# VHH binders against q9lxz3: the designs that were tried, part 46

Target 1, 367 residues: q9lxz3
Amino acid sequence: MVTRRRSKKKKKTKRKKQSSKEKEKYQTFINLPCDLLQLVISRLPLKDNIRASAVCKTWHEACVSLRVIHTSPWLIYFSKTDDSYELYDPSMQKNCNLHFPELSGFRVCYSKDGWLLMYNPNSYQLLFFNPFTRDCVPMPTLWMAYDQRMAFSCAPTSTSCLLFTVTSVTWNYITIKTYFANAKEWKTSVFKNRLQRNFNTFEQIVFSNGVFYCLTNTGCLALFDPSLNYWNVLPGRPPKRPGSNGCFMTEHQGEIFLIYMYRHMNPTVLKLDLTSFEWAERKTLGGLTIYASALSSESRAEQQKQSGIWNCLCLSVFHGFKRTCIYYKVDEESEVCFKWKKQNPYENIWIMPPLNLIDLPLFDHRI
Key: E = the ipSAE of ESMFold2; O = the ipSAE of OpenDDE; V2 = 0.75 times the mean of E and O plus 0.25 times the DockQ between their complexes.

## First folded at step 24 (VHH; framework vhh_7z1x_3)

Design j5 (at its last look DockQ between E and O 0.12; V2 from the best seeds 0.00; counts 0 for: pae E 11.8 > 2, placed apart)
Fold by ESMFold2, look of step 24:
Formats: C-alpha cells, sequence, structure tokens
Structure j5 (fold): chain B 367 residues (1-367), chain A 122 residues (1-122)
C-alpha cells in the first residue's frame, strides 16, 4: 500500500487510485490458475475467506467448499522426470504440480523455516528456494561429496543466516566450511577428529540456540559453535536401534529430539538432556506435534487446533511396509496413514507454508 | 554363542489362551530389541510383535493387536507372548527373533529360535 498525502486534489486522486487498484486486484485474482486458487483459499482465516468469497462466483464456490480452513505443514516432492515439484496438503488431501525449470538438476540439501537449500552437483551451484513464493537466493558455489549434508541457521532473508557443512572426516582431522550471509567467500576451519571412526558420515544436523548439532551414522553427537569457532563431540550416545530405517532429529525451543523409524516396530522418541547429555525415551509428546523428514527440522507446538492433527509424530518414511507418511500418536501407540504414497518416501519433505498466502508479493497486487 | 529357546506351545481350543516364552543366552539380552514371528502351514513368515530393549515401547501387527501382548523380563533373559482369544487361523510355528546390532540396517533379524508349535482346533 502507498501512503497518500492530505489534500483536496490528492484525496480525490487517492480515492480514484484506490478504486482502480481494487478493480485491478479483483481481476488479478480471478485469473489465478485453479490449483493455486484452491491452495490460497485453503490457507485463509475465516475473515479473509468470507472477503474472498465476494470476489466472483468462482471464488465464492471455492471459498464455501473450503470455509473450514486449517493451517498445517505440507509435503513437497521434486519430480525426477521433469522440471516440476509437487506440493501436498494432507489436511485437505489436495496436491499441486508446479513448474520451475530453473531448478533442473538441483537436489534438496536441507529445509527449515519454509526454505529449501538446493544444490546442483554438475554445476556446483547452491541456492535457497521458497516453493510458495518461488523466491531464489543464490549462494557461492561449493563442491560437495555425494552424501555430504549442508544446513542453515535461519531464513536467507535474515542478515544472520549461516550455512554449515562438514566437508571431510579423516582419521586425524575434520574440516568444516561455513558461509555467513553477505560474506565474500566460504570460511574453512580444521579441527582434530574426536569421532570414534574416521568413516563416520553426518546424517542429521539441527541448529539450536546458536549452535549446530550433528548426528553421525554411528549415533555420535557433535556440536559446532560458530560464534566461538568451536567443535566438540558430546559424550552421550542414544541406545542402539538395530533394524531402524533411519532417524530424524529436530529441535523445539532448545530441546533436541531424536526419532527412530522401524520396519517392524513403532517409532520411538528420545530427548537429549542438555545437562547430562544422556538420551531419555519419551512416552508422550506433551502436546507437541513434530513433523519430521530426513532433510527437515520442522516442529510445532499445537496444543489447541480445530484440526485432528495434534500431539503426534508426522513422519515421511516406510513404516511396517507402508510406503507413505503417517501420523503416530506416541501416547496411544496408534497410527493413521496419509493417502500420499511415493516410491521413496525418504524423499518427501515437510515444509511450512506462509501463514497467509494472500500476503505474498504475488498477491499484494491488490493495492 | 547366541541361543533362543521357545517354549509354551501346544494344542488349544478356539477362544483359548497360551503364553509363549523365549529364553535367551550368549548375549546381553537387555541391549537388543526382540520380536515374535510366525509361520502358518504353507504360508510365509508373518511379523507379529516387537519390544525395545528396556521394554518401554511395543508394537503389534494389525492381525494380533488387542489379543496378543509382548513383554520381557531382562533379569531372567526371557521374552514372552501372551496370546488370548486364539482362533484356528492362529495355528502356526512361533519364533522369537533378535534384531541385529547394526544402527541403520533393514531386515534386522540375525538370530532365531527353533520355534514352538501352536495349534488351535476343536
Amino acid sequence: as target 1 above (367 residues)
Amino acid sequence: QVQLVETGGGLVQPGGSLRLSCTASGFTFSSYYMNWVRQAPGKGLEWLSGITGEGGTTSYAKSVKGRFTISRDNAKNTLYLQMNSLQPDDTAVYFCARETGTWYTEYSFDSWGQGTQVTVSS
């Protein structure tokens, strides 16, 4: 919105301009593709749904059918055969296939705060992508090994955004690269390798309270404090989990959780005690809902929702030979499968949409 | 050497109950997740139930949930399966199985008992 100065002529011009902007705004929304219209409407609070229903007959019919609107994380999957990605809202059981050929050849490295960190292994290009706004923020190139993980601390729109990766682990040394937003180049740091085995790989990385926590494939937990340029290995080890399909790690308000999935058993949840560095199994989530995937660190505290999805694990993995995502209630040892199945569910990623899609720059044309 | 020995099988009438036991030796029992698996005549293996090393988390196949209960006594190195409301299609050889000690592997059973026969008939 443009602020208008007070004058008799300027007030007349302001009113005429606002009337023209309102009509132009309505025409812009009426031409929105059907799949994006349904996506937008499903994310509106009731007040905005009612206002949107007055736009035209098509919008009215869509808004009425979706008037019970719920906010929840979505799943994203990048096609392996074309230049599209698919978004799925499990609460409405709706999907969209969206085209973005500029990401051809890119793979997801990490997701957080509604952003994906994308890497092209052929060009060594690195960029942030927001699948809802379609904003891209390019980063300096970097070569990465096949199974090397990279993480970031917060949205790239923040001046505090920091990228972190472990580039190599040898018998004697571990090499870390970091990139702080607006820096000239990547910073390289080398530390003594204090891990038990020199062939360890890092499978999960989360950022919490200013530090990166890194879990190896052998269950060793390390931390990196970028403010101190400090690396160390924490003493605690989670219990052995034979037969696990893999693990997820996430944080919520400084607390760190580890979730195991099994082909034969229910998921288990462990919480790290930051005083003793021991892991303790949780038999309840205490009202917390966790959305976990291999590359995501999303979590939500959803105590009171009109939706039926609260106090559970929402996981995107194999479970009991079910190739789908599940809602799992730890308290009740029960599960509900989504109607979203992909050949490799480890490649499905939870991502949080914007709170109100109408506030996106695309939709602010209603000025 | 790792050994798992199942006992408690037998003949039972429909609607009856049995309690299977599996005595473990040759390894630190409390460090391993344990499972029950069955094989009906002419059928493949069917996973039934699993339990964590400390016994805090259990899981069940849909076919047996609410009727079967897995438990363990780590002081006695023994795994149990309480089977209630047995029906003729529960007739099978029942095995206890140890999950492998590897962190991230699928297909994790590395040690099995000889099995115990359960027969449900009038």
Scores: ipSAE 0.000, ipTM 0.204, lowest interface PAE 11.8, mean pLDDT 73
Fold by OpenDDE, look of step 24:
Structure j5 (fold): chain B 367 residues (1-367), chain A 122 residues (1-122)
Amino acid sequence: as target 1 above (367 residues)
Amino acid sequence: QVQLVETGGGLVQPGGSLRLSCTASGFTFSSYYMNWVRQAPGKGLEWLSGITGEGGTTSYAKSVKGRFTISRDNAKNTLYLQMNSLQPDDTAVYFCARETGTWYTEYSFDSWGQGTQVTVSS
């Protein structure tokens, strides 16, 4: 009677082994070594990093840890054909496409402190736009010529924000318009024209220490002090640079720089002496990196010499089908892979990203 | 009518000096950036020097820097080029030219003189 009991024990052991093997197959994607996960995540654009952070706790931690605080300016490309914008981060060499239908028909005028000044030549509408938050601050309407330049002093969220433009240059007079934050209308000021009589157009405008610096096509530098409602043309002019094919003016912590571009030579950098109002050539930027565009330029003091982005001029270039940036070292002969060409001034502009970029819904998750 | 008239050219020995003059009329002289250019036989135009309308800033080509000096007298509507240490390679027709462009673009001139011949020969 003893024999029957042995058979039942064998079946239970086989089922437990199969369930453990199936569980092991699904665990393979979740258990990426941390180093490999970080490597993968490090290659993700910010948008995808954010998406990846939603996968699991481990991915979230890895994604957050690898989110680089963007401290360098980004380049915005403006499409000519549609309302699409391309953001390029030179530090990460990553692109992001954005769509702003609200800016249909608008062109960029200026950029500072993470804001764009946008103008619609058909409606004469002017507005500040933050591409990161999509915030808009409308301004009073203004007719502007195609080659008319504008600048503003700081973010429009500041009560001290001042918008500046020269609306007219005649033989006898210059007309300036300013808009102060929360004003109802443009303030108009008229001054005697002391500029050279040939080519009285403004090419570059920068704001520094309460003053607008305006550079003309003839190299005249004019100053406008809004607090004093004072306009002056400085006697000094930068030297002519035969062979140059463009120039940029930029400001950093009260210092004014002029950059000459060449087809086959490294850029020349001049610094303005604010006491003598003379331009002196600089062989070094003292660790400054300048991100230059036709309408506005950004500057940054780089702390890390090791990144190779030290004492450099950064410019946008289009090579084939790829938008990228080139870096010119001011203090050494730069081996530039791509030659800079003068571009449409409204095609691209540098913009400073916010520090909390990670927290901003930059990317319409719906696309 | 805009008119520019160059004078002061001639024959000079190597190492010698000449002073060219350009008299302007028909426009507000002080309002324009003025230039000296030259054309040697069989060569293209070469930019030499430029000066702002008020005379506050001057520029020179590498080929003439340290040897040539541009100046102007707005009261006399006259542009000058002092040329020192002349060399045979400086033999050319020298022109005064009024500039009508930006300083960072290719040289654009709307008015020229007839030029003055400078010959440097032993």
Scores: ipSAE 0.037, ipTM 0.432, lowest interface PAE 2.6, mean pLDDT 82
ESMFold2 (binder alone), look of step 24: mean pLDDT 84; pTM 0.854

## First folded at step 25 (VHH; framework vhh_7z1x_3)

Design r1 (at its last fold request DockQ between E and O 0.51; V2 from the best seeds 0.00; counts 0 for: pae E 10.8 > 2, framework grips)
Fold by ESMFold2, fold request of step 26:
Structure r1 (fold): chain B 367 residues (1-367), chain A 122 residues (1-122)
Amino acid sequence: as target 1 above (367 residues)
Amino acid sequence: QVQLVETGGGLVQPGGSLRLSCTASGFTFSSYYMNWVRQAPGKGLEWLSGITGEGGKTSYAKSVKGRFTISRDNAKNTLYLQMNSLQPDDTAVYFCARESGTWSDEYSFDYWGQGTQVTVSS
C-alpha cells in the first residue's frame, strides 16, 4: 500500500497533482518498506517506540504493531495477607510490588481490556479497577456466591460495557443478571434450564462476537446473547478425558479455545466450531500463546516465530520469592510426567497493559 | 531446609555436550518428580524435561527431545541432564525444579535451584 506523510498544514491539499511530485521525492526517505521499518523500530526500547510513533501515520502503525509484539500480558498476584500486589512483566522479566488500598477486601472476578472487575464479598461492592491508571469505576452492589463467576464484555469506559453473571441454576430455571453501562440497576432474566444435570457451576466465561460463552464444570457449553436476551445450552461436549483437574478458556479473534489440564498427561487443546458448536481437538495452539489463569486468560499471536514464544501455554510459577511464569510448548506428542495442580482462582490473573505505558504512573516510576 | 544446587554449566562450542547435575538435600528425593527448566537471555522460563520419582518415566519438550536426556540417581540424591548437539539457541540459565509431591493449590514447582549458566558460542 502506497502511503504519504502529510503535515498538519497540508492535509487538505493531498490530491493536487502539481505539488505532489515534490512530496513524492521527499516521501522516499520516510516511506521505508514495512519489513525494514519494523527492523529499525524493533531495536528501540518501549519508551522510544512510543515516542517514535508520533513521526507519521506509517511509523505510528508500525510502532504500535511492534509494541503488541513486544508487550505481553502481565501477571498480577494477589497477596492473601495484605493489600499488596505483585505485577510481573514477562517481556522484561520484571516484578513490581504495588499497594492498592482502594482494593482492600476485594477479590478479582475477571480481566479484559486492561481492566479488572473486583468484588468485595463482605460489602457486595463491585468495581472496575485499572491497575495501570488506578482508575476506579464503581458498579451497583450485587450479592455473589463464593464460586460464582462474573464477566464483562469490554472496558467500562465504553457505553456498550455489559456485566454478566449466572446467579441461580435450578432443575427448571436458570437466572441471569446483567448490567449495562450507566443503567440504574441490574436486570434479571429467567430462562428454562436446558441442562440435563442437577445444579452446575460455570467455571469459564468468555465474551466473543457479542455473545457470552459459558462452560460448566461438567463440560456443558451455554451461550447468552444480550442483544436478543437469549440463552441456550449448546449440543456439543468437549472431549474431556478422565482425570482432568482444571481448564482454561479464552477467545482470540473470534475463535474460542479450551484447554483441559491433567496431572499425568499433556494438556488437551480444543477449538470450538462456531457453526456446529462442536469441539475439535487440536495438536497445536496455531501460533498462539495462552497466558492461563483460572478466571480469565489472555492470548497473544506472535508475529515472528523467531521469538520462541509461540504455540505455548504460559502458567504462573514461583521462582525464588517472586512470581513468574513458565512456558509449555503445545506442539508434540510426549510422555509428560509434569504434574498440574489446581490453583486458587483468586490468586492470579493475566491482564493486558495499555500500549501507551510511558504516560502512566507505574511506568514513570521507572519500575 | 530444602536445597537444590545445579552444577556443570559452562562455555561450549556448537555441537558440543555438557552434563548438568542437581544435588538435592533436605527432603526425600525419591518421593518427588523432578524437572529441568531453562531461561534464555531476555526470554521467559521454558520447561524442558521431567522425570518421575522412581525414574521410570521421562518427558521432554520438542526443542530438546532426542538431544537431551534426563536421569536421576536416587542413591546420590542427584538429578542429571545430559545435553548433546548443543546449539547457540540453547544458551540459557538451567534450573532444576522440584515438582510438588502432594496435591496443593499453590504451585506446580515448589523449590528451584540457583541455576547454572550454559553458553554455546563459537
Scores: ipSAE 0.005, ipTM 0.482, lowest interface PAE 10.8, mean pLDDT 76
Fold by OpenDDE, fold request of step 26:
Structure r1 (fold): chain B 367 residues (1-367), chain A 122 residues (1-122)
Amino acid sequence: as target 1 above (367 residues)
Amino acid sequence: QVQLVETGGGLVQPGGSLRLSCTASGFTFSSYYMNWVRQAPGKGLEWLSGITGEGGKTSYAKSVKGRFTISRDNAKNTLYLQMNSLQPDDTAVYFCARESGTWSDEYSFDYWGQGTQVTVSS
């Protein structure tokens, strides 16, 4: 009777040792140095990040932390030949092709808060489009010139969403049109033209703290306050930068930045003093990453200085047959002699992805 | 057809040196501004250095200034990147990129190579 008890104990100890070795193998991944874990997690697609977050508390914290950090804007490319769109996620370095036949004949006008403003020059139709959900919000028709800029204040899902454009500039008068979300008609406002005689076009429009800021190609800055129905041309001019071949204007938490681009020189960064309305040259972007496109630009504050994207300008580039982006450091020490060329303004635009990317079928992981 | 072929990548210890080469074909090499860029795992593309067509002017990113040197041999249609004092953070795929020659081009860089892997590890 005594001999049968010994064999059962040995089998239990072997199973416990195997389970402990399997647990030890799993424990080896749990005990990854934090840096290594972050490195691994940073390379995971969002789907895998979510999966990884279920492994343990440490992994969860790391995954969540990295999810928050990687809310970089996405780049949308607009095909000239078909109704195809290409989305690029710079964080994952992934491309996704989308087809939106409903946008046939449309060109992009602006991007903000994850929405595109789209315009059809043949039908004069305007609509908000969310490329992630395919939601469309139509608005009243408006004829727009090819070089006419338009901006909106926030997502059209907000009742406070306001569209803004300058429709006419004459010697004596400026005509502004605004459209509130769900309004029946455009509102027209006419103001005295106080722009200098060398005025040509508005190149950049940004919305900040209830006000539209409009930059002319000559460097004049005008503001429109919709709440007050007030238009003013600011006396401050950015320093003349001879040889600039383009600029980007962006807003970040109430601050307005202007970046002048050059073919053979480093970009110049200006920050608007909102008290004096004067432009001050900055040596850096103050820790920001600016995702720049001709019609609109996105800005992100980077939390980690060690991120290779600290104080960077991000621009679209073509890598062989693949569309991607490039980061340029904007600092005093960088002698950047990149030859930036002005792109077709309607070819690409930065867009903020939704926070809940998990539900977006966009990246079929099967490829 | 325009082609750019990067070579010279490999495994190197911290503090080590590598020399990358990019061989160009299918275009007048000396007429184009050339660049080196890199892409680290999980990171975006980073511009590193540029050089004028004739090789008379060079520029560098802060991250590599003083450590990396760009040069070119137009007779050989070859772009070079001498990399000294390499650090683990320099681990990336390195690409040679041609700047577009015309103002009408929609992209700043129109052609890229396949890249060469540089790994800096102890």
Scores: ipSAE 0.033, ipTM 0.500, lowest interface PAE 2.6, mean pLDDT 83
ESMFold2, look of step 25: ipSAE 0.000; ipTM 0.207
ESMFold2 (binder alone), look of step 25: mean pLDDT 86; pTM 0.868
OpenDDE, look of step 25: ipSAE 0.026; ipTM 0.464
ESMFold2, fold request of step 26: ipSAE 0.000, 0.005; ipTM 0.172, 0.299
ESMFold2 (binder alone), fold request of step 26: mean pLDDT 85, 86, 85; pTM 0.863, 0.867, 0.866
OpenDDE, fold request of step 26: ipSAE 0.014, 0.011; ipTM 0.309, 0.263

Design r2 (at its last read DockQ between E and O 0.27; V2 from the best seeds 0.00; counts 0 for: pae E 16.7 > 2)
Fold by OpenDDE, last read:
Structure r2 (fold): chain B 367 residues (1-367), chain A 122 residues (1-122)
Amino acid sequence: as target 1 above (367 residues)
Amino acid sequence: QVQLVETGGGLVQPGGSLRLSCTASGFTFSDYYMNWVRQAPGKGLEWLSGITGEGGRTSYAKSVKGRFTISRDNAKNTLYLQMNSLQPDDTAVYFCARESGTWETEYSFDYWGQGTQVTVSS
């Protein structure tokens, strides 16, 4: 009878040792140094990030924190042939195909704060569209020319959201239209035309600190203050840009940058001095990464450094048959990229993703 | 009518130098980015150098950097390419090309000349 008791004790001790070793193996992953954990999580695609967040509380916190940090803009490609859209996350180098039949016949006009301004040239309909939630905010119709630029100040969910466009430029007068969120009608303002005679079109519009900055194709900068209903053309000489194949204007924390692109030269970066209203050439982007598209551009500061990207211009490119983006380092040592081409302005645009990407229906939560 | 006429090509020994010229007419020369490109027999078009309208900025292909110098005289509507330390591999037809405002192709030139032959041989 004595022999049976010894065998049961040995099995219990072996099971306890195996359970402790299995616990130790699981403990090794749970006890990753925070820096290493963050490093690993930072490299995980969103799907895997979500999976990782289910491992433990520490991992969950790390995963969520890193999801917020990876707020790099996404690139949207607009199909010419169908109602398909392609979202590209440059940080993860992942593509997602979306279909928005509700946007049939629409073209993009602008992007800011995670929203698209969409225009239908057949119906003259304008709407805000959130591609992540599929929310739509309609507004009164407006006829727009093909090359007419439009901008808005903030997300349409804000009551302070203001749309701005120049509808007409004549020899004597400029006509501006603005639309406040939830307004019934467009407001029209007419000002004397003080632009140079060689004015052709507005190419870039950005909003900063209550003011719309409008760049002409000749490099002239005008401003519109909606609060004052004031229009002015800045006296600063437009920078000479012979041979430039395009430009991007962006705002970052009150600073305005203008980037001129060239086929066979490094970009020229200009920063607006808001005191003198003169453009000063910069050698670098001051630690910013600019995600540039023809209609609108996004900027990110150093704190939002994705994977060591610093002082970079991010542009959509075609690599073979794949639509992607490329980072161009903006410094004196940067090599000239000869492959950048001016694209159809309506074919792609940068957009800010929501902070809580996990909650997006785009990601099949069928875990 | 826009015209570009290249001159200055010829036969040169390895290590020699040539200066190409391109005379432009029919447009405001100073408003355009100008390029030199070349095409060797059986090879594709190769971009060599570019210069801004006012001549303030220049760019070079890796293949010619340090050997070739692009310049322009806007008063004479003339583009230049000084070629030094020429090698047999530099044998090609050289073209002056005006940069287009539309950048849809790898080489977005709207006008170019008939070219000038450069032959580097011992």
Scores: ipSAE 0.056, ipTM 0.386, lowest interface PAE 4.9, mean pLDDT 83
Fold by ESMFold2, fold request of step 26:
Structure r2 (fold): chain B 367 residues (1-367), chain A 122 residues (1-122)
Amino acid sequence: as target 1 above (367 residues)
Amino acid sequence: QVQLVETGGGLVQPGGSLRLSCTASGFTFSDYYMNWVRQAPGKGLEWLSGITGEGGRTSYAKSVKGRFTISRDNAKNTLYLQMNSLQPDDTAVYFCARESGTWETEYSFDYWGQGTQVTVSS
């Protein structure tokens, strides 16, 4: 009661001052000190941040700076029933539904550097898509088996962009196709199959320090070096029983991490020793935040956030029949479900928004 | 020939303890995750506990956590379940089960023992 009376009195005083500030709002907001402007803008959802950036040059620069400082990966989900996709920013707890009919029939093959590699299995069309700019960069057609993985080295706007896939694995041979940006055709290379099982499939592919690392369904790790046109199975033993709910592989600053979940056990994080190619368990992330999904993973070294999403694993998980996405604190052995739920959490894909987001169309209804 | 043989079942009073054993043969035991599963009369299968191949990680169902302890001796190819504070609703056939050797997105057990009966009654 005393606390409620104090709160009500302060609320009445704030409403009187709010009315006075409404008469002065344009001049007062334009002239706010930088630290107060940053506080106000940091509390805005993305739509309001974009609208606020149109007020004046000072507000524009503050709004854009806060977007860059606070950017984190978003989740994207493509509808199976229409030509829409949904973007979700976990840091702001805000979603946006978009339509893009030109991608009808396409599925995602790989995600990296804010770009999606998209494939239409009926037309064999292959293209890069940026869901924030809606830019499309078509690639030469290629037939892909349903379970075939494809990856790329960097954004298609770079002259260094290289596409990579393993098209077949036989008892004796493995066939690799690559496409270097602006080449006339796909390059095919055949190598001796050095995998222990003839029918291995690849579950995860990451590009790091000029080479592709490929994880098989048996836990073996292979390497393809495109500059040497070289393929081999790396030494070292596969990790023991990595998981039945899926695994994820990610790269951060040259280091390779494997994350897996086994039944009711907590997620396990392994780091590859690049000297011995053995996997070693990590009991801490050391400030690293990993955003893992089946087709790609993102990582950042971050300061503690008010959202609680820092120094953790942000996973799409299917823990029995829970159908939930989580963030998991490895050193605390604790988990929290995201508010965003989809029918199949393994179809959620992490993607990094671009730094130039303010120069782009609004996301709410523009497509 | 993969073979799993459970022993150590029997009759015990409420609050009592039993230790189950499962002897494995026909495969490299340390390479496989192992599990205990039970089936009460007229009911479905209930997963109880699992352990990694090297024994470093364990997991338990809520119904048995704090009362049951899974362990393994890879030198003897033997899996154990120490069951304490047994209650009448722990009465069941207890099975040893081997986890599938593939990296699948679904849980699967590819080999089972014949089971051992545990009965908790006055």
Scores: ipSAE 0.006, ipTM 0.324, lowest interface PAE 9.7, mean pLDDT 74
ESMFold2, look of step 25: ipSAE 0.000; ipTM 0.337
ESMFold2 (binder alone), look of step 25: mean pLDDT 87; pTM 0.879
OpenDDE, look of step 25: ipSAE 0.020; ipTM 0.440
ESMFold2, fold request of step 26: ipSAE 0.000, 0.000; ipTM 0.263, 0.193
ESMFold2 (binder alone), fold request of step 26: mean pLDDT 86, 86, 86; pTM 0.874, 0.874, 0.874
OpenDDE, fold request of step 26: ipSAE 0.005, 0.000, 0.027; ipTM 0.291, 0.280, 0.493
ESMFold2, last read: ipSAE 0.000, 0.000, 0.000; ipTM 0.165, 0.274, 0.274
ESMFold2 (binder alone), last read: mean pLDDT 86, 86, 86; pTM 0.875, 0.873, 0.872
OpenDDE, last read: ipSAE 0.016, 0.025; ipTM 0.304, 0.463

